# Designs tried in a protein design chat: VHH binders against Bifunctional adenosine 5'-phosphosulfate phosphorylase/adenylylsulfatase HINT4 (HINT4). Part 19

Target 1, 146 residues: Bifunctional adenosine 5'-phosphosulfate phosphorylase/adenylylsulfatase HINT4 (HINT4), of Arabidopsis thaliana (Mouse-ear cress) (q84vv6)
Amino acid sequence: MAGVNQACIFCEIVRNPTTTRLLHTDEKVIAFQDIKPAAQRHYLVIPKEHIPTVNDLQRRDEDYSLVRHMLSVGQQLLQKDAPQSIHRFGFHQPPFNSVDHLHLHCFALPYVPRWKAIKYKSLGPLGGFIEAETLLEKIRPLLSKV
Short names: E, the ipSAE of ESMFold2; O, the ipSAE of OpenDDE; V2, 0.75 times the mean of E and O plus 0.25 times the DockQ between their complexes.

## First folded at step 12 (VHH; framework vhh_sonelokimab_d1)

Design Z2 (from W1 with V33I; at its last look DockQ between E and O 0.76; V2 from the best seeds 0.82)
Fold by ESMFold2, look of step 12:
Structure Z2 (fold): chain B 146 residues (1-146), chain A 124 residues (1-124)
Amino acid sequence: as target 1 above (146 residues)
Amino acid sequence: DVQLVESGGGLVQPGGSLRLSCAASGFTFSKYIMGWFRQAPGKEREFIGAISRTGGRTYYAVSEKGRFTISRDNSKNTLYLQMNSLRPEDTAVYYCAADEGYDWGLWPYEYDYWGQGTLVTVSS
């Protein structure tokens, strides 16, 4: 990508959250409602740090801990707000993300309208939407070689 | 007022190329996903592709992988569609559209602003 100085809309929300109601904020992440919800509830949890995509995550403690925390936040929010809905948590993998700032999709199902589900299909080894627990397994730190 | 104005349409021979432009005004162009759609006579408006706010990512309809290229220049508030290897079946009115959402908009109802369209005719 030419030009590393990109105007990231999610970094703007982190920097200046005056126009976006935050559902959660802490030292590492924020959460807010998607501006065009695809389901009964549709929240985004994002790191304050600009991490472009899931492809920039490695098997290191800081990355694993961050994603685990993002998932925990999303789970707590949906358990509070929609405890009787089926919940789904995951990430778009490139090129299916339109924003290059890592964001966890947190759904209280069903999708609305129901055909929006096609945007969040998991294609397994072929890519697509990746479940948060599947991503955590992929980036779980390996034991040190002794 | 918000305006999207397509230009560059016209008559082109089969196998030819054409570049469409979409000039944006009345809103902050760089804060929107931009998309291209087309509507042939008697058909539904169909998605061609979309480009991220920064221009760093594009997403194309499955059937349009190699012939069309979407780009944008945020300093000029302009969206582009480069169309190559044109066929008579590409004859349609081409529309640009803007979407403030955080996911790719794949359907017309997901887009907030629309141009009036520019006609592309592919014929000998």
Scores: ipSAE 0.784, ipTM 0.878, lowest interface PAE 0.9, mean pLDDT 91
Fold by OpenDDE, look of step 12:
Structure Z2 (fold): chain B 146 residues (1-146), chain A 124 residues (1-124)
Amino acid sequence: as target 1 above (146 residues)
Amino acid sequence: DVQLVESGGGLVQPGGSLRLSCAASGFTFSKYIMGWFRQAPGKEREFIGAISRTGGRTYYAVSEKGRFTISRDNSKNTLYLQMNSLRPEDTAVYYCAADEGYDWGLWPYEYDYWGQGTLVTVSS
C-alpha cells in the first residue's frame, strides 16, 4: 500500500476526498483547486502516495511515469477549463515548498495578483521552481537495464 | 472565536535575546502555516518567517536568517520566535499570523488570522 503520513495535510485530503472538491481522481493521483489560487486557474495534482519532495524522486520507471501522469492530468484539466490561456506546470523545490507532499502546480496564466509570480520563480542553481518537463528530463530512467 | 495572543515582548539591550510566544485557540492550529511579522513605527508590516504545519520546514526573510528561529508545538497550540543578537532596528510590534494556504505566505494579506501584537524595544 502507498505510503501515508498522518500529519500531512495532503494525505488527509487523499484519505478524506469528500472534504475537498476533486477535479480528478484515479488510482495514482488526485487533483484539486488550490485553496488560495495564484491565477485564474490554479490546480494542484498530487500522488496518493506520500512522496515528500521532488528530491525524493529517482531515475526509475515508477517515478518517471508518475510525474508524467501528473503532468498529463494537469494539462487535460487546464485544456478543458482554460484553453485560451498560457499554461505553466512545475514544482517547488525545497525549501520553497511548505507542504512536504509532492504537488504539481498547474497555472492558467497570468498570475493574480501579478507579483505572486515571485513565489514561482526559477532560481537556477539555487533551486526555486522547476518546470515539470525539466523535472521529467532529470528523472528519466537510464537505458542500462538490458 | 479565533484567537492569537502574543507574549514575551519587552525591553532588551542590544545584543540581547528574547523569545516570543503565540498562543492559538479557536481553530485547528496544526492545519495552518504559522508566520511572524513585525511593524516598526512609520513602516510597513514586514515578513520575518513562517513554519510549516508539522514544523518540519521553515522559511525566513533573507534579512533575518540566522538571528531568528521559528518553532512550534502543535500539542500546545503555540508558535515561538527566538530572537538573538537583537539590534535597535529590531524595535517593533511583533505579530503572529495563521495561513491556511499551501504555499508560503510572504505578504500580510495572505494570512487569515492575526494576533494583537507584542512590543519589542531594543535600547541601551
Scores: ipSAE 0.901, ipTM 0.944, lowest interface PAE 0.5, mean pLDDT 95
ESMFold2 (binder alone), look of step 12: mean pLDDT 82; pTM 0.849

Design Z3 (from W1 with T54H; at its last look DockQ between E and O 0.67; V2 from the best seeds 0.79)
Fold by ESMFold2, look of step 12:
Structure Z3 (fold): chain B 146 residues (1-146), chain A 124 residues (1-124)
Amino acid sequence: as target 1 above (146 residues)
Amino acid sequence: DVQLVESGGGLVQPGGSLRLSCAASGFTFSKYVMGWFRQAPGKEREFIGAISRHGGRTYYAVSEKGRFTISRDNSKNTLYLQMNSLRPEDTAVYYCAADEGYDWGLWPYEYDYWGQGTLVTVSS
């Protein structure tokens, strides 16, 4: 037994969905329940493509459309499963993500236990957890003519 | 059967360095985030830092940033803590722990497996 075996755990879920019950799958994304939920509902929506973090997204149609689709999927799932709860959607910004594969956190609140909220605090321009809608504004393509 | 075994603790003078090791067995080491905690006499077990499954990302408690370095070698199923510029307040039992979660575990209850600890004493 030799060698270093380094692999992205979320890429593995994409390749082998039989190990994780999927809540959604399409050509671009999958969704599943967080293995250690921090709220009454805690889903993750991830791209099938390996994109490490929010910092790897640019003001491009492809990136904007991807994040918008991820958010739409998360919204649809929580509207179905927890329509009367307050919903929250966002991303960890480095170094607060422990998995380097872009993933949207989808919460039906409250957090359980309540103090888990501290992991998902938005610090505005200082970083931390970024709301999905805020990220979409930051990566919205500029409508420039060539 | 899961085991985490810390080693490398001992007596060291202030300003010194020490490297702790944590040998893991009974589970797929590379599928777990690994963390270090410590417990000083009379205090709560506190988070030092954690390292991602593949070792490429680390997260440290603010108070420890810059003095301690966490690393791992998945081919040896071993986690490490390099501690530099040690101070008497670093005296504690040091624990390694494993977490299968997808977020950084900041509190002891979030970790699935624990070692028995290794004592580090910093005194002149």
Scores: ipSAE 0.781, ipTM 0.869, lowest interface PAE 0.8, mean pLDDT 90
Fold by OpenDDE, look of step 12:
Structure Z3 (fold): chain B 146 residues (1-146), chain A 124 residues (1-124)
Amino acid sequence: as target 1 above (146 residues)
Amino acid sequence: DVQLVESGGGLVQPGGSLRLSCAASGFTFSKYVMGWFRQAPGKEREFIGAISRHGGRTYYAVSEKGRFTISRDNSKNTLYLQMNSLRPEDTAVYYCAADEGYDWGLWPYEYDYWGQGTLVTVSS
């Protein structure tokens, strides 16, 4: 497959989808439950293409559309599965990601246990966890596609 | 059976260096984030740092102060902890641990497998 990394556990999931229960799959993304959920619902949405981190995203239509799609998928899943919960969507920024394959965290809060919230703190200029909407603003294309 | 075996511990003088190894078997080493912890007498087990599955990324506790370096060799199923500028307060049993999770494991309960530990004593 084009755009895959053999040394990436998420690429492996993409290549072997039967090994993981997928909550969603389409041409661009898959979604699955985090193997160690930090909330009552903790889903990951990942692109099928290997994109290491949020820092590899550019202010271009393709990347913006991809992240927007990821968010949309996450929103739909949590709306379906946990409609009465507060939802949070975001990404780890390096070095706070252990997997170098772009993945959107989708949470139906609260965190369980509570202290897991530490893993997903926004640290301002120090990075940390970035909200999906904030990332979208950051990578918004400068020019409109004709 | 899953096994993690630490080695390299011992007595070292303050300011000295020590390199710990952790030999893994019984599971797919490359599919796990590996971490180091330590536990001093009368204290809780504390996180030192972790390394990503293929060694491309590491994460350390703030208190580590850059004295420790974690590395791994997946071809040898081995995890390493290089400790420099050792201090008496570094005296502890050091544990390696494996975590199949997709986030950094910061707490002991997040790790799936543990070694028996190796004692490091820093004393003049």
Scores: ipSAE 0.885, ipTM 0.936, lowest interface PAE 0.5, mean pLDDT 95
ESMFold2 (binder alone), look of step 12: mean pLDDT 87; pTM 0.892

Design Z4 (from W1 with L106I; at its last look DockQ between E and O 0.96; V2 from the best seeds 0.85)
Fold by OpenDDE, look of step 12:
Structure Z4 (fold): chain B 146 residues (1-146), chain A 124 residues (1-124)
Amino acid sequence: as target 1 above (146 residues)
Amino acid sequence: DVQLVESGGGLVQPGGSLRLSCAASGFTFSKYVMGWFRQAPGKEREFIGAISRTGGRTYYAVSEKGRFTISRDNSKNTLYLQMNSLRPEDTAVYYCAADEGYDWGIWPYEYDYWGQGTLVTVSS
């Protein structure tokens, strides 16, 4: 149950990748378009391992590397597909995530419609949407194992 | 055919409680975020709250102020809305809706399927 959740819709995509058009796949992550995009490009990058939320990430090399890799993949995809757009990368923090499987939102702005922006509002210490770079700083390992 | 059927509406006194049900059929219930909306006479349809696919997470509009609780039973393809401490201003037609999206649906246009609604009247 630690690596996969049978009831999780994103784990299902990982298990059955042919059911979803993947924009990227590697050993650790997959990427696909959000089925209801909130921008001209709206991609999700998810780990193949079931990690429920950003709150489950630890200040360890493994988690830091994973999120960094997720961000890198998202950046590459949007750079390729929407190079002239402003890009935004971030995560929902509970309770604002409806899917309890860690997923990076990758946006080529602007939001469409524009008022969808409220769904991805950062609320600072109160939570909300956390920027990927902010999360990376938050989970940065105190000591490097390498 | 996709169908959402609300039930449990009726007349209730202020301060009373009511539990609404929404029976779903014709689609894979467990793959959808389910939500509740209501529409009072002369007003726009407003979001009450939603529940994740597994029922493990809920999201509510601020206006409900903790009086409403959403739950679901995927084995029965049923969505519930427990309403407590009802007020006259809660009088409305209540709708259940289904959203296949990966984010919370908070606007009506985000939801894919809708019920016919059930009337709740709060009056002394």
Scores: ipSAE 0.832, ipTM 0.902, lowest interface PAE 0.6, mean pLDDT 94
Fold by ESMFold2, look of step 12:
Structure Z4 (fold): chain B 146 residues (1-146), chain A 124 residues (1-124)
Amino acid sequence: as target 1 above (146 residues)
Amino acid sequence: DVQLVESGGGLVQPGGSLRLSCAASGFTFSKYVMGWFRQAPGKEREFIGAISRTGGRTYYAVSEKGRFTISRDNSKNTLYLQMNSLRPEDTAVYYCAADEGYDWGIWPYEYDYWGQGTLVTVSS
C-alpha cells in the first residue's frame, strides 16, 4: 500500500477504476483516456505508485525502467489504436502539471483544436513539456556501476 | 444543482486590496480544478489563474503573476482570490469556474461550471 496518496485523484483511479475504463493494466502501471482529450487520441499512462512529478525521478534503475515501461505501453496502445497518426509522448514539468501524480501524455496528433499545442510546448531549459525520450536520457543510470 | 457563488467584490481605490470568495455546492468540490476569470466591459473573459484539486499547485496567467493569489479550502468548499495592488485596469466582473480535466484549463470553454460573477471596481 506504500506510495498511495488518498487525496490524489489518479491514486483513486488506481484503487477504484469503476468509472474509468482502463486501456491497460499491469503490475506497475495503468492507462486510460484523458477525460478531456487534447488530440484525436489522448491517453495517460500512470504508475500505480504515487510519484508526484518528473522532478521526483532520479538516475536509478527503478525510475528509468518505470518510465521506459510507461513509454512502451503508450507506444503499443497508440500503434494499435491510431497507427497512421503521428504520435507524441511526454510529461508536463512543474508547475505545468495540474495533477501531482506522474502521468505520461500519449497523443495521436493533430491536437483538437490545433491551438491546444501551446499547452504541450517544450521550452528547453525554461521547462514546459518534456518529451519522454528526453526524460529517459536525463534519468539514465550512471555507467559507473560495473 | 451545481452552484458557484462569488462574493467580496466592491469599490476600491488604486493600490488597494480585495479578497474574493467563491462558495461551491452540488458537486464534489475536491475533485475539480478551480479557476478565476474576469471580464471587463466589452471584452472577452480573461484567464487569471487556477488551483489544483488539493490546493498544492497553482498556475497563473503571466500578466497576473505576483499581485493575485489563489487558494482553496476543501473543508469549506470555498475558493479564494486575493488581489493586491489593484489598478483601474482590474475593473471587471470576476468569475470562478470549475474544471474536471486533468490539464490546466486556460480558456473559458474548458470549464464545466461557472459562477454569476462579482463586480470589482477600481476608481482612478
Scores: ipSAE 0.783, ipTM 0.878, lowest interface PAE 0.8, mean pLDDT 91
ESMFold2 (binder alone), look of step 12: mean pLDDT 87; pTM 0.891

Design Z5 (from W1 with G105D; at its last look DockQ between E and O 0.94; V2 from the best seeds 0.82)
Fold by ESMFold2, look of step 12:
Structure Z5 (fold): chain B 146 residues (1-146), chain A 124 residues (1-124)
Amino acid sequence: as target 1 above (146 residues)
Amino acid sequence: DVQLVESGGGLVQPGGSLRLSCAASGFTFSKYVMGWFRQAPGKEREFIGAISRTGGRTYYAVSEKGRFTISRDNSKNTLYLQMNSLRPEDTAVYYCAADEGYDWDLWPYEYDYWGQGTLVTVSS
């Protein structure tokens, strides 16, 4: 995993939060509204640590716990702000991410306009958008070895 | 004030290659996703592809079939489009555009700043 990346615009938000209103901050993650929302609510939850993409996550306790925490934060924010909406949580997989800093998309649906759904389509084994719960299953640490 | 200026257009024979440049000023170039679009006569402006802020990722319209390559040089505030195996159907005005969004934006109305375009004509 990589640490703070000075060229990364999300690392810059972590370092200089006064330019972006944060919806949440703790020792491991921050959350803020997407600058061009694709749904009634569209939040991003990102780790403070620079992790480029979902492909850099392994079946390790640290990585699993981080993603679980990101999801929990997103769930709590949308439950507070949009309790009556259907919620969706997931990640772009390369090459569909335009920012190389792991970020959880948190949607209160529907998409606005509705065609924006195509940007977040899951393509299964071919890639695309991956649901947060699906990613958690992929990186869940193995319970035994041999 | 933001300015984007395309250059490098002109007349090229079918099968030829051309490299377009887009010079940027008036904003912090490295903080924007950059995209290329084109507009053929009588058609709507269409997405060619985009490149991430660092240049580490690119996203191309499926129709380009690997003939076009987008790159950027943040030290020179310049975006590039390398076009190979050109066909008469590639004749269009080519535009660069800048986008502050955190996702790939595929439609022209989602981009924030635009160049004036450079004409590429593919003909004998």
Scores: ipSAE 0.670, ipTM 0.830, lowest interface PAE 1.2, mean pLDDT 90
Fold by OpenDDE, look of step 12:
Structure Z5 (fold): chain B 146 residues (1-146), chain A 124 residues (1-124)
Amino acid sequence: as target 1 above (146 residues)
Amino acid sequence: DVQLVESGGGLVQPGGSLRLSCAASGFTFSKYVMGWFRQAPGKEREFIGAISRTGGRTYYAVSEKGRFTISRDNSKNTLYLQMNSLRPEDTAVYYCAADEGYDWDLWPYEYDYWGQGTLVTVSS
């Protein structure tokens, strides 16, 4: 499989989807519940292609479209499953990610327990958790293709 | 049965070094984030650091101040903690722990499996 890392736990989920309850699957991404949810709903959306981190994304149409699609999927899932909750979407920035496979965190807030919010703090110039929309702006293509 | 067995603890002089090992069995070692904790007498168990499944990333508590290094060998199902420039305040029982989670976890209750601990005493 192109773009797969055999040692990556998320690539393993992609390869063996029956071992994990998938909330969504399409050509580009899958979504599943975090194994240790930090909120009422805590979903992960990951690309099927192995992309290690947000730092590996470029200002190109492909990467922008992928992240946008990931966000869209997350939004749809939380809208369906937790429509009355506040939703948050974002990514860990290195070194705050333990899995080097790009994954969008989708939260139906509040965090449970509340202190888990610390794990997903934005640290400004120090990095930390980056909001999905902020990332999208960061990787927005400079030139649009017709 | 799941088992984590720490070794390498002992008495060491201030400024000395010690390398702890944690041998894992009974579960798929490579599927877990591994961490080190310690508990000094009369204190709470505190996070030292953790290492990703592949060993490619590590995360440390600020308190370690670069003196401790975590590594792992998945082929040997073994976790390591290299401790340098040891101080009397490093005296504690050191624990290895396994976490199947996808994020760094800093609290003991978030980890799934624990070793029995190994005592490290730093004293003149």
Scores: ipSAE 0.881, ipTM 0.930, lowest interface PAE 0.5, mean pLDDT 95
ESMFold2 (binder alone), look of step 12: mean pLDDT 82; pTM 0.847

Design Z6 (from W1 with A98T; at its last look DockQ between E and O 0.98; V2 from the best seeds 0.85)
Fold by ESMFold2, look of step 12:
Structure Z6 (fold): chain B 146 residues (1-146), chain A 124 residues (1-124)
Amino acid sequence: as target 1 above (146 residues)
Amino acid sequence: DVQLVESGGGLVQPGGSLRLSCAASGFTFSKYVMGWFRQAPGKEREFIGAISRTGGRTYYAVSEKGRFTISRDNSKNTLYLQMNSLRPEDTAVYYCATDEGYDWGLWPYEYDYWGQGTLVTVSS
């Protein structure tokens, strides 16, 4: 089907999930624990469709709805699993992503070790890590469908 | 077992070039991010750069941008480091390493398997 990449490791996870590693699955997304957590909790939410990076998202209802759903899933998971922690949600922007399959980082802070925070700094015009709500504002459609 | 073998090191004059290779065996090479590090005498291992599983994306330490190029050939299970405009301070043992993580590893503790290293000496 469209949006599947045979070489992509996240597409492989979508095709061949192990139930012990999936925190969530629905028609559009899956969620799982990062294999090398950078924080007290570190989950990834990814679309089943192969979308390489945030740069491939446009101001259209489908893209906005997808990112909003990814964020909602991440928020629900951390509210359940780490309700007393500060939560942070965002995306790496190229070239700071090592996997070209859109993935929302969901953190229950603090970072472990604390210096891993540098990987997830927002660099403004230089890119870096973009907060999920900031991305949503960037791709919010000008007009919604009637 | 997992093996990483670096080669291509040697003696070179300042301004010269070298191409290092890292031959991988005992694991599925294309499933790992690969990184290059170096260790000069009296220093800790220093990150040079990394390359994505497919080879389509690279990330370099700021100090090495423009002089070093990382590439990989997944059909040959080989990682490469092209080093140009070499300087005496580039003298070090160069290591390749694997990273199964989903973020760029920036520090040695984030890498899983390591080669034995190849010595690069830049002198005159």
Scores: ipSAE 0.767, ipTM 0.872, lowest interface PAE 0.9, mean pLDDT 90
Fold by OpenDDE, look of step 12:
Structure Z6 (fold): chain B 146 residues (1-146), chain A 124 residues (1-124)
Amino acid sequence: as target 1 above (146 residues)
Amino acid sequence: DVQLVESGGGLVQPGGSLRLSCAASGFTFSKYVMGWFRQAPGKEREFIGAISRTGGRTYYAVSEKGRFTISRDNSKNTLYLQMNSLRPEDTAVYYCATDEGYDWGLWPYEYDYWGQGTLVTVSS
């Protein structure tokens, strides 16, 4: 299948959705609970297409729209399931991602246990965790389609 | 049953090198992040590093200072730890462990299964 990596565990979830409880599915993305949640709610939103990392995203309409959609889905899920919590949305930047399939972390804070927060720190020029809105600004298209 | 068996430990002189292996069985090896830990006498078990499911990505503790390299061969269900420029303070029991999580496991409690460990002694 085009846009699929057979060795990728997230692609496997996409191919076999019955093996994982999906919180959301549409034409472009699926969402599910992290298998080892770092917060009271910890959801992952992933594209069905295999995109390895945030570094593979380009400043084009397609990528911008995809990430925006991912964020929207995450926001909706957390608003529904944890409306009274502080929400955080972001991505690991390499090498801090263990799965090379783009995945948005959606957190209903606080982290549990609290020290898990270290996994999701922004490290400035060293990379680390990037906020979804920051990523969107980074990949915003420069030109509009005519 | 899940089994992890470390090997390759032994006595080595300071500045020497050693390669540890971890043979895995009883589970789908390629579906797990694998990690290395060590525990020196009287100390807590500490994270050395981990490797992604496909082996394409690794993450190390800052303290290893580039002396250690983790690799894996999924066709052989084997995890490796190459240790170079060994020091007396590297003396410890070394453990391999599995992590089914989607993020790096940085703490021992995040890992699911453990080997029995192999002793590495660095001494003149």
Scores: ipSAE 0.845, ipTM 0.908, lowest interface PAE 0.5, mean pLDDT 94
ESMFold2 (binder alone), look of step 12: mean pLDDT 84; pTM 0.865

## First folded at step 13 (VHH; framework vhh_sonelokimab_d1)

Design A1 (from W1 with D103E; at its last look DockQ between E and O 0.82; V2 from the best seeds 0.82)
Fold by OpenDDE, look of step 13:
Structure A1 (fold): chain B 146 residues (1-146), chain A 124 residues (1-124)
Amino acid sequence: as target 1 above (146 residues)
Amino acid sequence: DVQLVESGGGLVQPGGSLRLSCAASGFTFSKYVMGWFRQAPGKEREFIGAISRTGGRTYYAVSEKGRFTISRDNSKNTLYLQMNSLRPEDTAVYYCAADEGYEWGLWPYEYDYWGQGTLVTVSS
């Protein structure tokens, strides 16, 4: 984990929040619309800290709390903006991510166009998509107070 | 004006190697994922591979089979495709393309900008 990566496009958004319409910002995370939405709502929640991938997360309170917070923010946004839709939350796993900055995909389904669903399958041509709740179970600390 | 200009194509014998270049201008090159595609006569345009904005990550089609390598030099606004062990079935027009999206673009319609292509012919 690193605080900031100068070459990271998501770190750039964090550093220059006026360049992107933020849907949410707090001490730990920001949220914004995906630049090429794959559903009627497609938001990204990212930590302000530069964490490259889900593989860099550890079974510790800090990482578990962060991902839980990311999920909470995504849930709140979609509940507000698309309460009547089915919601889905997840992460790409390497090597199926092109941006090495942890980002939660938040979808209000259905996918639009429908073929976009292929990019977010856990198995398939792209593979490597993990549900947010599955990731949380994976990184749950053994002696966690959360 | 946005431009992507491929170069390096030509005639090569089976088993040979070729290095293609794509020179970009008119947009912020480093903010785009770059990809290579090819289109053989009578076939659909197919994905070869893509490279992340910083060049730190690449993604290749399964059919590539490790013969092709994509790289980029952001200081030169240039994308590269190294092709080794070329085969007759590699004969095609090769295109570079730019995608501003945050995920891998695997299909042509995901990419925002395209080059005119460069012809690669593999023949004895």
Scores: ipSAE 0.876, ipTM 0.929, lowest interface PAE 0.5, mean pLDDT 94
Fold by ESMFold2, look of step 13:
Structure A1 (fold): chain B 146 residues (1-146), chain A 124 residues (1-124)
Amino acid sequence: as target 1 above (146 residues)
Amino acid sequence: DVQLVESGGGLVQPGGSLRLSCAASGFTFSKYVMGWFRQAPGKEREFIGAISRTGGRTYYAVSEKGRFTISRDNSKNTLYLQMNSLRPEDTAVYYCAADEGYEWGLWPYEYDYWGQGTLVTVSS
C-alpha cells in the first residue's frame, strides 16, 4: 500500500522528500516541521500511507501500532530538541483538519502567540483536538472477538 | 507576480443575494487554502471562512449562521463566496486571501496573499 494521492500535499512530501527538510524517516512514517509553527516547536508526524483522518482508524493492531509509533517518534524528537519544554501531542478531528492526511501535532509549548491555543482545544464528545493518548485508548484492539 | 482580484460587489437590497468571485494568478492555486474576510467601517478585518486545497472541506466562523457558502474551482483558479439573506450589517469590504499553511488560518496575519477587496453595500 505504497500509493500516493496526487491532490494531497502531504502525499507529495512523502513522494518527493527533497522538497521538505525531514526530521525523521522510516518504513512507516516521516516527520517534519509545520510550515507555520504554532508553538516554540511544532512538528508533524505523518504515515507514508494515505490515511485521511482519525475517523479512518479502527481497533486493529496495525492502526494501534501505527499511532503508537507516530507518538514515539514525536516524543523522541521533542525530547532531543526541547527537553525542558512541556510537550503536547494530538490530532485534529474533522472538520478541524485542513489537510486530509493523518498527522500528529507535536508541540513544545508555549504556543506562539499564546492565543493559538484555541485551535487545539479538546471539546470532549463534541470533537476538536484529541490527545494522542486518548486516541490510543479509543482504538486499542479488543481482547477477543464475539 | 501574485494577484488576487475580487469581483461581484455592489449595492443589494436586504434579503437579497450576491456572489463574489476571487480570480487568482501567479501561484499554484490548488496548493493553497483560500479564505474570505470582511471589514466593516471602524472594525477589524473579520474571518468569514476558509476552504481546503481540494475544495472538499470548509470551515466557517461560528457567527456565519449558514447564510454564506464558500466554494472553489481549481480548473478556473477561482474562489467564490455565495451570500444569501443579506442584511445591512453585512455591509463591508470583502477580501479573499491565500494561505500556504497546514492549519485553518483564523486571523489575517496567517494569510500570505490578499486581494484589494470588493465593496458590498446592503441598503434599502
Scores: ipSAE 0.774, ipTM 0.870, lowest interface PAE 0.9, mean pLDDT 91
ESMFold2 (binder alone), look of step 13: mean pLDDT 87; pTM 0.892

